# Designs tried in a protein design chat: VHH binders against Uncharacterized protein P37. Part 4

Target 1, 216 residues: Uncharacterized protein P37, of Formosa agariphila (t2kn95)
Amino acid sequence: CDLEPQEKFRFDPEVDPQFTFGSMTTWEWLQTNPNDEFGFMIEAIKQTGLQDMYNSKTETYTFFLMKDPNWTNNGPGFFSREFNLKNTADRDPKEVFEDPAVDLDIVRNYLLYLTLPIYVDQGPDHLKTLDLPYTFETLSEDVNNQIMTIARDWNYVMQINDSPDLPTGNLGKINVPVGYHNYIFSNGNSVAHIFGLNNNGKMARRYKFGEPKMDF

## First folded at step 5 (VHH)

Design c12 (from l04 with Y103F; framework vhh_lunsekimig_d3)
Fold by ESMFold2-Fast, scan of step 5:
Structure c12 (fold): chain B 216 residues (1-216), chain A 124 residues (1-124)
Amino acid sequence: as target 1 above (216 residues)
Amino acid sequence: EVQLVESGGGVVQPGGSLRLSCAASGFTFSRYALYWYRQAAGIERELIASITRGGSTNYVDSVKGRFTISRDNSENTMYLQMNSLRAEDTGLYYCAAPYKVTFGSGTYTLKDYWGQGTLVTVSS
């Protein structure tokens, strides 16, 4: 375990903002729809037939979750921006995904692209602050878009696909940072990261000048 | 060279049926979402039906329950079964395939490959 006791400085993971939900699945948590912010994500999962993946208690996944357009403060929001949809803000998610202009295979593969078949959280044993971006294979079914790179800065902000090592034709840099919190589900078999939740905790995540940043 | 060729148009009475076919060549058919557009006189082309790579379908409300889009990847052909035809269904029907399919970052399916269209006339 990389979190075993060490002789030198190490980050204290007990103060990390982690939310542990016991045996609750990512899908079950989304159904509570905290702050009513995941209507589009829930509908996208339903329309693409991926419910069982998000509801798994036994398989290991890392999920990247997208908030509703109205909550991202970037105009039409993450879904509208990423899918270049017009006039999707403030619409019923079902109405949006039943629009003939929306290709459900693109939606499905984008959700699969935002899912890793392994557990990756923001802690130092998975993502070290001073490492080069880590390369991961996603569950995407498009052979040209299977790779995701993740870099974590000293404030625990994850940057997705900010790497010169991405394969040609792969999905480029995602300009929305991942939030600072690990949402741990399915008895620790899954973790979820939320795009656009970057408030609170910034100051608590900073390393002060002179502290070591390699913490294993 | 990417080619889309429509067939099956014709004249039919209200309440009748037609089956349109779109034969594709020059690309890996099974990897693309495919679309049927319609253009009536004085109206811009509208997307009426779509079928994704995985076979999921979408329709505009005016044709839901009457039209069925399908695909046969082994034959590189997409179909539109049109039932209970109405006078307002008259128009040129075009099949379309995306020039580019991508993921994320403001990206969407580009519908740049077009057939020449097939005329459907519904008249009593």
Scores: ipSAE 0.000, ipTM 0.108, lowest interface PAE 17.2, mean pLDDT 71

Design c13 (from l04 with T102Y; framework vhh_lunsekimig_d3)
Fold by ESMFold2-Fast, scan of step 5:
Structure c13 (fold): chain B 216 residues (1-216), chain A 124 residues (1-124)
Amino acid sequence: as target 1 above (216 residues)
Amino acid sequence: EVQLVESGGGVVQPGGSLRLSCAASGFTFSRYALYWYRQAAGIERELIASITRGGSTNYVDSVKGRFTISRDNSENTMYLQMNSLRAEDTGLYYCAAPYKVYYGSGTYTLKDYWGQGTLVTVSS
């Protein structure tokens, strides 16, 4: 039998956004964001000395980029979860990262946790089976937070750390919603996925099928 | 509690036609994409055709132009019209549907549910 294997059939969701930025790096793109939703992400990268990683033109990475509300919301936000530091939304990002309550080694390892040393887009190449969590080693140096699980769901959302069988620690569940996956940088060497908290302070967010959200 | 029941399989001569049906219950049929898979002897189950909730269709190259997938949301039934059948089309045909599973944090995951399969034999 010479039947054609599964790789000849591509499962592309009804909405499958791909955003290509040519030679622009992830770091260069973060600087150009007109909605200024990455102030804390940018400052975190600067404060931890990871600019070269995000600015690489030759290394292969998958980046998960966190919007300002996911840093600053009281309760579910990063500063509240990790340092019990509240009311950061209206503060200058540099001032917040220099607050005595903030441990920059934890911030650094969180950014490394949000980085994979391989190229993983929201698609069937790495995430073949719907609703099956795939396990990835991150760049995190924290022995308690080295592994990320990623699954595709039918709402075109990339579900991160949604497996009940695997510990997520303080990092929690993350959804990468429609319109925010597959930002391709560095001549195709890197891809970025974007996430943030919803208006009710919850980390997970679902979008109605066929409704991409393009504001950031 | 999802049930999928295939029917319409049988024996047919090369060049003949068959229409397979997949009757669904236990979920809101009109909201989901639906799939036909085929399993030939000694080969893993492969996806041969799909249809989205909006009616867009996809086919594996070996059946393009010969098979047509369709859906009837009022009857909760999916069909596979198979024309110009070849001996190589012999196998078990399965319908599949994704099903939402709720995890308590407001997050949903999907599972694939399968029917029992219906046998298609293309032979004289």
Scores: ipSAE 0.000, ipTM 0.114, lowest interface PAE 17.8, mean pLDDT 74

Design c14 (from l04 with T102I; framework vhh_lunsekimig_d3)
Fold by ESMFold2-Fast, scan of step 5:
Structure c14 (fold): chain B 216 residues (1-216), chain A 124 residues (1-124)
Amino acid sequence: as target 1 above (216 residues)
Amino acid sequence: EVQLVESGGGVVQPGGSLRLSCAASGFTFSRYALYWYRQAAGIERELIASITRGGSTNYVDSVKGRFTISRDNSENTMYLQMNSLRAEDTGLYYCAAPYKVIYGSGTYTLKDYWGQGTLVTVSS
C-alpha cells in the first residue's frame, strides 16, 4: 500500500532524490545487470545497431527501459509480448529477434519510441502537475507513432500513454504497479526510467502492457 | 531526521493576503523540487503549486495569478505568497518534497516528505 504522511520521518536525509552514476552510460549500466533482467532489451538494442545511442556520453536522452522476465503469471513482458511469436516464456532473446518473421525495422522503431531527445525526469520540470499527462515527441521515425504522454501519479510513478485524449499513434498504455525512475547517466546528459520492478527492486509479476499493439 | 514545518497560516478576510513558509531540516533542500498542497474539509489533498530545483514554477488554474511559490536555498525555506484570497482557498496547507525509500535490496521508490500543515481560513 502507499506510504501515508507521517508526523515523524523515519528516513535518512537524502541529498538527491535521483540515482547518479557519474560518467557511466545507460548501455554500460545495462551490461552490468544480472542476466535476464534486461535480456530482451539488450538483444533488441544489439540487433538494431542502437548501442551508440544508449552508450552516448554527450547527447541528451530520456530512456524508457523495459524488463522482460522469463517467468510471468500475467503473460509476457514488453518485447516478448510483441516479438516472441511462439508465446513461450523461456525463449532466448537472440532466438526471438533472429526469427525471420520478426521485422527488425519495427523493433528499431519500438526502441526509438522509448527514447526522448530531451531530459525528462520524474519531477515537475516537465511533468508540472500531479496526475496530469504531458505530451512528448519521441525519436520514432514512424509518423503515426511519434508521440508519448507521461504523467506522474501521487506516488511520483510515471504513467505512460494513460490519456485517451492526448496521444497520437498506436502504442498503447504501459501499466506497471511500480516503476523506478531517475537513473542518471552520461555525466547527467541522460536519464533512464525502469518498468517492471517492484518495491524491492525485483521484477513485478503483474506487469501489464496496453493495447492497441504498436503497429509501425 | 527529515522534517518540514509549515507556518504563516491564519484567519483573513476575502481579498486579503497571507505568506506561508515551509522550513526544511535534515536534508539538502537545494537538491529537491518542492510542492504546496492544500486540503479542504471533506476533500482529497490537491497539488496547488510546485517549484523545481532550477526555479521553474507551476500552478493549478484556480490560483494562477494570485499565488506565488518561491524558494530560498540559503535558508532552507520555501514560501507561498497568497494574494486576493477567496473563501474557496480555506483549507490546511502542506509543503512536500520528494524522497527515496531505501529497501533491503538497495533500490528506491520516490515518495514525498510531508509537513503537518498550516490552517488558512478565509472568512467574511
Scores: ipSAE 0.000, ipTM 0.110, lowest interface PAE 18.6, mean pLDDT 70

Design c15 (from l04 with T102R T107E; framework vhh_lunsekimig_d3)
Fold by ESMFold2-Fast, scan of step 5:
Structure c15 (fold): chain B 216 residues (1-216), chain A 124 residues (1-124)
Amino acid sequence: as target 1 above (216 residues)
Amino acid sequence: EVQLVESGGGVVQPGGSLRLSCAASGFTFSRYALYWYRQAAGIERELIASITRGGSTNYVDSVKGRFTISRDNSENTMYLQMNSLRAEDTGLYYCAAPYKVRYGSGEYTLKDYWGQGTLVTVSS
């Protein structure tokens, strides 16, 4: 018998970061457009033909969702930074994505890069060790941008592509923290993580689990 | 809707001058390098002049000293002043601005914004 504890995680039950939506799909939730914050994400999904992926009740996915441009904190929002669509806060999403200068194949592939074909949440299953990046294959069709690294830092904040092990030619560090809540959809077959949801890391509600990174 | 509209083309005699204008709308003009291309019948488009966001200019050897590219960010307009025109300068002149997508540490060229072209004929 193993005399060491099987689990070295600590979960704070007074702060439950899970949001469970039953049979509701990620697409159905996005269509409620909570706080009117997902107009660009919704339009990008529609224009790239990826609605069925986000609307699946049976396939397993992890989605990383982008909020609309937000000029209130730290300047341009995540979407405008990542696509270099600066000054999009005052533009209609349909106008932006119907612009012939915007290559929808690149937009589509970036949405695929922000999608994993497996379930990865902020719970104990995949991200056990703090400050250790885990590598995941995305749905990206670009051979130079197929791998994502996910780590949880010492403050239990999920960090994307913050790893020296990220391959050359892949996307670099995404400098927007992931929110603390797991948004669980499609009868538990899908989970969504939202960039920028945690007010720049100042939210109190989060999973407090993990073990120290082994020193080499 | 992103649009580049060229104007100022026409028929001119050898040794004459023309000024082309490129009016931009639907994007943040001051953030992009801007280019003039030329296309003669049966020949691929050739880059003849460029101006960076910072104002640095570059020219293909055949027009250097004769053509001057400039930009006015307050008017969202780029210009090409053409002096000492020659028969070989005849062609369709296009303005262009590259659109780049930044994601992660990389930067990819999406599509170039292109104008419809303006015809320059040097004849006599």
Scores: ipSAE 0.000, ipTM 0.111, lowest interface PAE 18.6, mean pLDDT 72

Design c16 (from l04 with T102W; framework vhh_lunsekimig_d3)
Fold by ESMFold2-Fast, scan of step 5:
Structure c16 (fold): chain B 216 residues (1-216), chain A 124 residues (1-124)
Amino acid sequence: as target 1 above (216 residues)
Amino acid sequence: EVQLVESGGGVVQPGGSLRLSCAASGFTFSRYALYWYRQAAGIERELIASITRGGSTNYVDSVKGRFTISRDNSENTMYLQMNSLRAEDTGLYYCAAPYKVWYGSGTYTLKDYWGQGTLVTVSS
């Protein structure tokens, strides 16, 4: 038996904002971004050998892209949370990824976790506002860190891993806003979602048993 | 982690009653729709009752008027009151907490987290 839709969700309209780039790949776009705000993302992709994934014209992916502050902010950024490595914002990205404190296997798996092998955009066909959380398998190669939950809240904000249902060992809540626009690449085969400025938000780290899930 | 624990199953005579419980942990119970499924011998697991966040209930035709689903958000527990039991009601009863899983362009599948099941046997 199928459940009937609830009355309270009947009239929830969504603007489906799209930025389309024809045959341009996510990789090509990252390198041509006029604000030069993906230096660490570009270097991470190069250092981990994932360029072909972001540069695909034929494979289907959903990418979550980190701007420089998502990597470098002291405290909430990736380097601080994962490696306790601070003051990275003014360093050359290559120098940071070659720092002895940085484990490139962890960086690689983090990028794979932020990649879905399917097309998921913020439109009503894929991520309905106020629907129950959607559970996705990521490209993560860590069997304890495969699941991403996505829901869109009362303000149309995408909530990633805002769920008590995440297993121990999985990446926890990403307390960073996701932009409202679908960035469509590779002739429509890929879509990217862009993390906004950290604004005191925290990039995810592995959820450990007994930790408050909303602390991540 | 999501954990669901069913209880209340047993052996009853036709026409008897049982009350099943499903205790939930690892998620905010009050925010989810919840389901009871039944796995009878030789048939696929089927949805028999549901209750939404707002309290709306739905039942498969074979149990309408006999079964009542309810929830207690303060205790993180869902119930299934089963009256006028029939031999055909024999089976494993599972509670489920749903997540949506997307598998392909425009295709959505509801993924359920399951308890271990509780056995109900209706025999004369």
Scores: ipSAE 0.000, ipTM 0.121, lowest interface PAE 15.6, mean pLDDT 77

Design c17 (from l04 with K100R; framework vhh_lunsekimig_d3)
Fold by ESMFold2-Fast, scan of step 5:
Structure c17 (fold): chain B 216 residues (1-216), chain A 124 residues (1-124)
Amino acid sequence: as target 1 above (216 residues)
Amino acid sequence: EVQLVESGGGVVQPGGSLRLSCAASGFTFSRYALYWYRQAAGIERELIASITRGGSTNYVDSVKGRFTISRDNSENTMYLQMNSLRAEDTGLYYCAAPYRVTYGSGTYTLKDYWGQGTLVTVSS
């Protein structure tokens, strides 16, 4: 997989929109629990038996990662909606997912829905036109929730399920945008996008789609 | 029409083992997460073990490491292997298959399909 695409232009060289981790897998990165904000994501993956998917070095995936429940940063995210959590201080992730009243099939389906079996990053190569939604099949096993739409808006931000054309039964619009950075893992075989990630004071400029920069 | 039938209950001494079975009919067994509940004297029914469509299992702390839930979709049967039984495990054991579950902080909806229960007595 190509970790160094030739001839992409950068408009802010101080802030790289790509984070590359060489051979490190998405699972290995998550287990470092960066900023201490992936406790629920890590535990959900463990409890649903999906570690091997996130730990793959050879299969191609796009992962959408959820930060811990927080009304400010994660909005009414999947963990907040399903478990009525307002922030991570409400409950221990292990206690939540080990409670036998919790339907781990629902948790598993959310994780599979947030995984594509192909590589889709925030560069112009995959999402070729601004403000047009592209439809992708997810790994979801729920026939009512198998597809996801992805678009880039006028500010070059990736928007998930921001389309009226989603079939009935899908999870609906995710109103928390993904962060600007591509997190590239497994020697370029996987990329991760993080919901609600704010680049706070160091906003990366995306490579402009179709607009050359002439001298610099 | 829809039926869950438990079997395998009985009298056993502390430290003994029992295997409970739950046979399902009248619905597509493989499409549902499945649960074992128990009811001891003086307390409400509690959920003790679950198994998802994909085979992921979960247990309440008091039985974790002693009980094993499993399913056989070809036979439409769910099992609970109970080892290292204690007097506190005495009670009626029910299998359940939920049609709908709603989540909240410690909240779940009532199950649609229940078995009749099977009695487990751990005698001193």
Scores: ipSAE 0.000, ipTM 0.106, lowest interface PAE 18.8, mean pLDDT 69

Design c19 (from l04 with G106T; framework vhh_lunsekimig_d3)
Fold by ESMFold2-Fast, scan of step 5:
Structure c19 (fold): chain B 216 residues (1-216), chain A 124 residues (1-124)
Amino acid sequence: as target 1 above (216 residues)
Amino acid sequence: EVQLVESGGGVVQPGGSLRLSCAASGFTFSRYALYWYRQAAGIERELIASITRGGSTNYVDSVKGRFTISRDNSENTMYLQMNSLRAEDTGLYYCAAPYKVTYGSTTYTLKDYWGQGTLVTVSS
């Protein structure tokens, strides 16, 4: 008998788990995380005046959330890449954001860039085909950093700005996988994705923000 | 990052048996249908056996009743039990995990992962 490749070889991308939190907001959840992994993210939101955005129950958002190592790792972390500021992991987050080397306007712009005004999860509604980048407008007010590309890969991990078609801009490629669990908040109006979470639910070893696109 | 590694090939006399193994790393094995292909000298690879995520199997006529495909998702390993081997079964055996999706009437192959191949020689 002949094999029927089309029927037997179909893969179902919709089996990935979802976490729902009812009316709880992204802001409320960040503050209740039992592993205390978001100290710098919480402080960044406070320092930039964006609490109301993360605490919204009525507006629709997709948030990309940075764990502490995404901020603090020497070399690939946010503080090292943007401000050449090292050895921040053991410092109090408030103290770091008040360091004269840190420009809060740049921090605010990155948080806005990591926020979409629509709901985009790891399902096929917006990311129809695996390994294909789709383009989204962010909340960034910087004309050079207004769009983001997102692709689902073969492990159902989101790849952000991993496309040769990206326009030139200050943020460039973000070389950090986003885990494949959807964190659904605000009565389904918002979803969050966490940087550095791989398909095993573990923190990715590689962290790298704002890598410039090569013009070659 | 993604790797499939075959083992268990070798030289065997007609009527003998071999068990091939395919160990996967770098992806979630239980999410994929899995396949064994065979490539004889001077001939393109042919699909000889498949196993779906749910454990349903299918075989090409030339091996049906002699070969058995199975999977162990807890060990991230797939097997091919080969019995009553014949000279025409000689070839390179590849395990594969093609990743295909269907939208409407169109089927897309998005990823196609292959092992390095393991040689089976049936000779007296």
Scores: ipSAE 0.000, ipTM 0.085, lowest interface PAE 20.0, mean pLDDT 73

Design c21 (from l04 with Y108W; framework vhh_lunsekimig_d3)
Fold by ESMFold2-Fast, scan of step 5:
Structure c21 (fold): chain B 216 residues (1-216), chain A 124 residues (1-124)
Amino acid sequence: as target 1 above (216 residues)
Amino acid sequence: EVQLVESGGGVVQPGGSLRLSCAASGFTFSRYALYWYRQAAGIERELIASITRGGSTNYVDSVKGRFTISRDNSENTMYLQMNSLRAEDTGLYYCAAPYKVTYGSGTWTLKDYWGQGTLVTVSS
């Protein structure tokens, strides 16, 4: 119950800034985020029964966390656009995921695709050479969407799935800029990187596992 | 255009009550967490209460049990009910939606939206 009131900023010449949260879990941080940016992500985790994964203090994970949409100039976020089969104007996350026409196994595999069973930060331990993509197996159980590529670039941006060689069925490109990678949780056992809208600030196109790769 | 407009401030005696309102427009109100901040003279703005999309609330210790935050999604309005007011509660009260994200050419920008503030004075 002795948690720090602010993120601790650290810098190492071989890695970009890291944000350390002590024993706080990724799940605890998502729910206590002061800007409440993760409504769809949180509800997706609850509806698929994956909260224990995000709340682990002992298992090692890398999480890619999706922010909710920009509330001006854009409509619903990716989860709402992909799974809001009734085109609900309010885009309530609970309402969307409780629709019986929504396949929660697909939602679950999106979350598992955004999770690695190893610790990968924006540093040289796994991403040894700048501008070189490294291939990682995700926790996804969808045979068409089991891998992602991650590269760190010269501007300290983490580039995910930025490779023309990725087969169909992989999640689209993700960009994690400075300030949004290396959120360290669970006494250093987990790290999270944060992403959202596509390259032009517009809502990502709809994507389903087994369909052609699209921008995320 | 995004707007947050506060009202309900005023002068009250210690032990009195006030209800602050924050009327929102230009965004889908029910989708977002909303916040009340307080700023006293010469002191940095302090988060005193928050309410999430789902209605979960948090309070700073000094107001817990005395203040109640609530929202009415049908009216696009957030409220702060302030009971048992003390001299230390004097200040400008700001409504905030502290999150807007834009993304352009590989860069994310976070922006905050603030109301104009409403003055609360607790004085005999």
Scores: ipSAE 0.000, ipTM 0.117, lowest interface PAE 17.1, mean pLDDT 71

Design c24 (from l04 with G106K Y108E; framework vhh_lunsekimig_d3)
Fold by ESMFold2-Fast, scan of step 5:
Structure c24 (fold): chain B 216 residues (1-216), chain A 124 residues (1-124)
Amino acid sequence: as target 1 above (216 residues)
Amino acid sequence: EVQLVESGGGVVQPGGSLRLSCAASGFTFSRYALYWYRQAAGIERELIASITRGGSTNYVDSVKGRFTISRDNSENTMYLQMNSLRAEDTGLYYCAAPYKVTYGSKTETLKDYWGQGTLVTVSS
């Protein structure tokens, strides 16, 4: 190692909280979420035939999950624009996705793009604060859009495709940060991260050994 | 999920030929280097051939001139053409693909994916 050994109170862990759900799958959790925040994501998964992927007990995945506002916000630079969803405010998600104007192949490939075939969490061994962007191969079947970059910023937020040197085959910058991390499912075989800002997402504070962590 | 499935093994006489296939799914095939390994009874697994993303190939000395590795990115399949087979070529043949992440200019292997193997027997 190039770094010198650190003393107990000079140790600065770059880790996020971890939430464990035992044997519960990501699919089971999405459906039982007490805040009922994933209506559009649940319906998109059903309509695109990806339920078994999110419900896997044995396969290893990293999922990036979208709350309802991520599907209804159609501003420039948001990935939801690509889905061509119409009149999403106050509508049943099933009605929205059954509109013939919606291209379910695009929706399916975005969900696959937001899924990695390996376990990647915000821990000391994987994604560190202000490291250079990491490049990952996704499950996307769109030959033009199969890789993503992930960078963790000082606010402990993942930025997707936020790199001036995006590799060929990249989807392009996603202007929705990933602010909720390390939801661990399927007996530790899968982890999910959730798009959006948490209440303390703008806090740029590192934790020292023995110091309480700030809330997310 | 990354899956590799080998096929094409069998029984052949010395001097014969076999073509092994490795069908890949769950990743962008064209972006990975791919490998063939061989394991004979009582011997550790040996790398025998590799092909890079750009098509550059390498072989262990014992198979040079006899084996040819190739890839078909449109079919997500890697091949090993084995000619002039010898008794010592008998063994389980595995295909492998490293799952890599790139951090700046550094590339690390996070996981090596393996097939289950296909048996090649060069019999009398």
Scores: ipSAE 0.000, ipTM 0.205, lowest interface PAE 12.5, mean pLDDT 73

Design c26 (from l04 with L110I; framework vhh_lunsekimig_d3)
Fold by ESMFold2-Fast, scan of step 5:
Structure c26 (fold): chain B 216 residues (1-216), chain A 124 residues (1-124)
Amino acid sequence: as target 1 above (216 residues)
Amino acid sequence: EVQLVESGGGVVQPGGSLRLSCAASGFTFSRYALYWYRQAAGIERELIASITRGGSTNYVDSVKGRFTISRDNSENTMYLQMNSLRAEDTGLYYCAAPYKVTYGSGTYTIKDYWGQGTLVTVSS
């Protein structure tokens, strides 16, 4: 109940209501999430050895956290789509990421892509003007997939990679609005934004990690 | 050593033009998104224009249509063409580029490199 962010948030990026978790890290919060919506995210972090990044109390990060598959709307979820996994509904996340068909280096690069090494909240500090995309470098180690654009649209929804001019090979538009924003962790050093997938689970992009070049 | 050096600032009349340059050294310029920030006296530093590795540009509303950001990767230089200048454009203009560094066993941190700034004064 304490971790019910929508009870404490009003979405107004110019006013920018923020919810602070004190000294709690993003990693600690993921472990205690009352809705158990991050099983695959947590296991991906563990399997790739990135827990120290999410558990940092001193480094500055912006995290984009991906929810598990949305079974109510029959959505496959971020991980099942991006890693070309078969139905994950009945599978243990540990079993999924230990499957030899899953390339953990690709999984690691996705998590690094979903992390900015600076503080970007849903507000006017970095995202001053509505409908103007701002460009940020991610922690991705893939030289062809290092940047992310973020904009606040007219409906106050954070839009990721909504730009036709992204470099070839970069992850394209994420067709999922951020569900919850401005979760502040690690004594104010980190902030997290939470994503779900649309019912259709579609993402516009030029390439998929580990797949042949797409002829967009 | 990473270094950003701005030039091209000066005093200009309202309606005039200036072209700012940002010369970069010590890193692979073509691999980074690049930014122009402006700081007027007594107010916070503001991002006014950006350009991605692929050449996509973004502007704040107050300068859109008047300012043009561009880059020349062969010359390791970024530009800001400023047209139809107004008194409210007066300020210190900064070039910025992120520098990626590695810490520990896979922990990464971006350190922003800033230029020294160049002053633009729009007055009669």
Scores: ipSAE 0.000, ipTM 0.107, lowest interface PAE 19.6, mean pLDDT 70

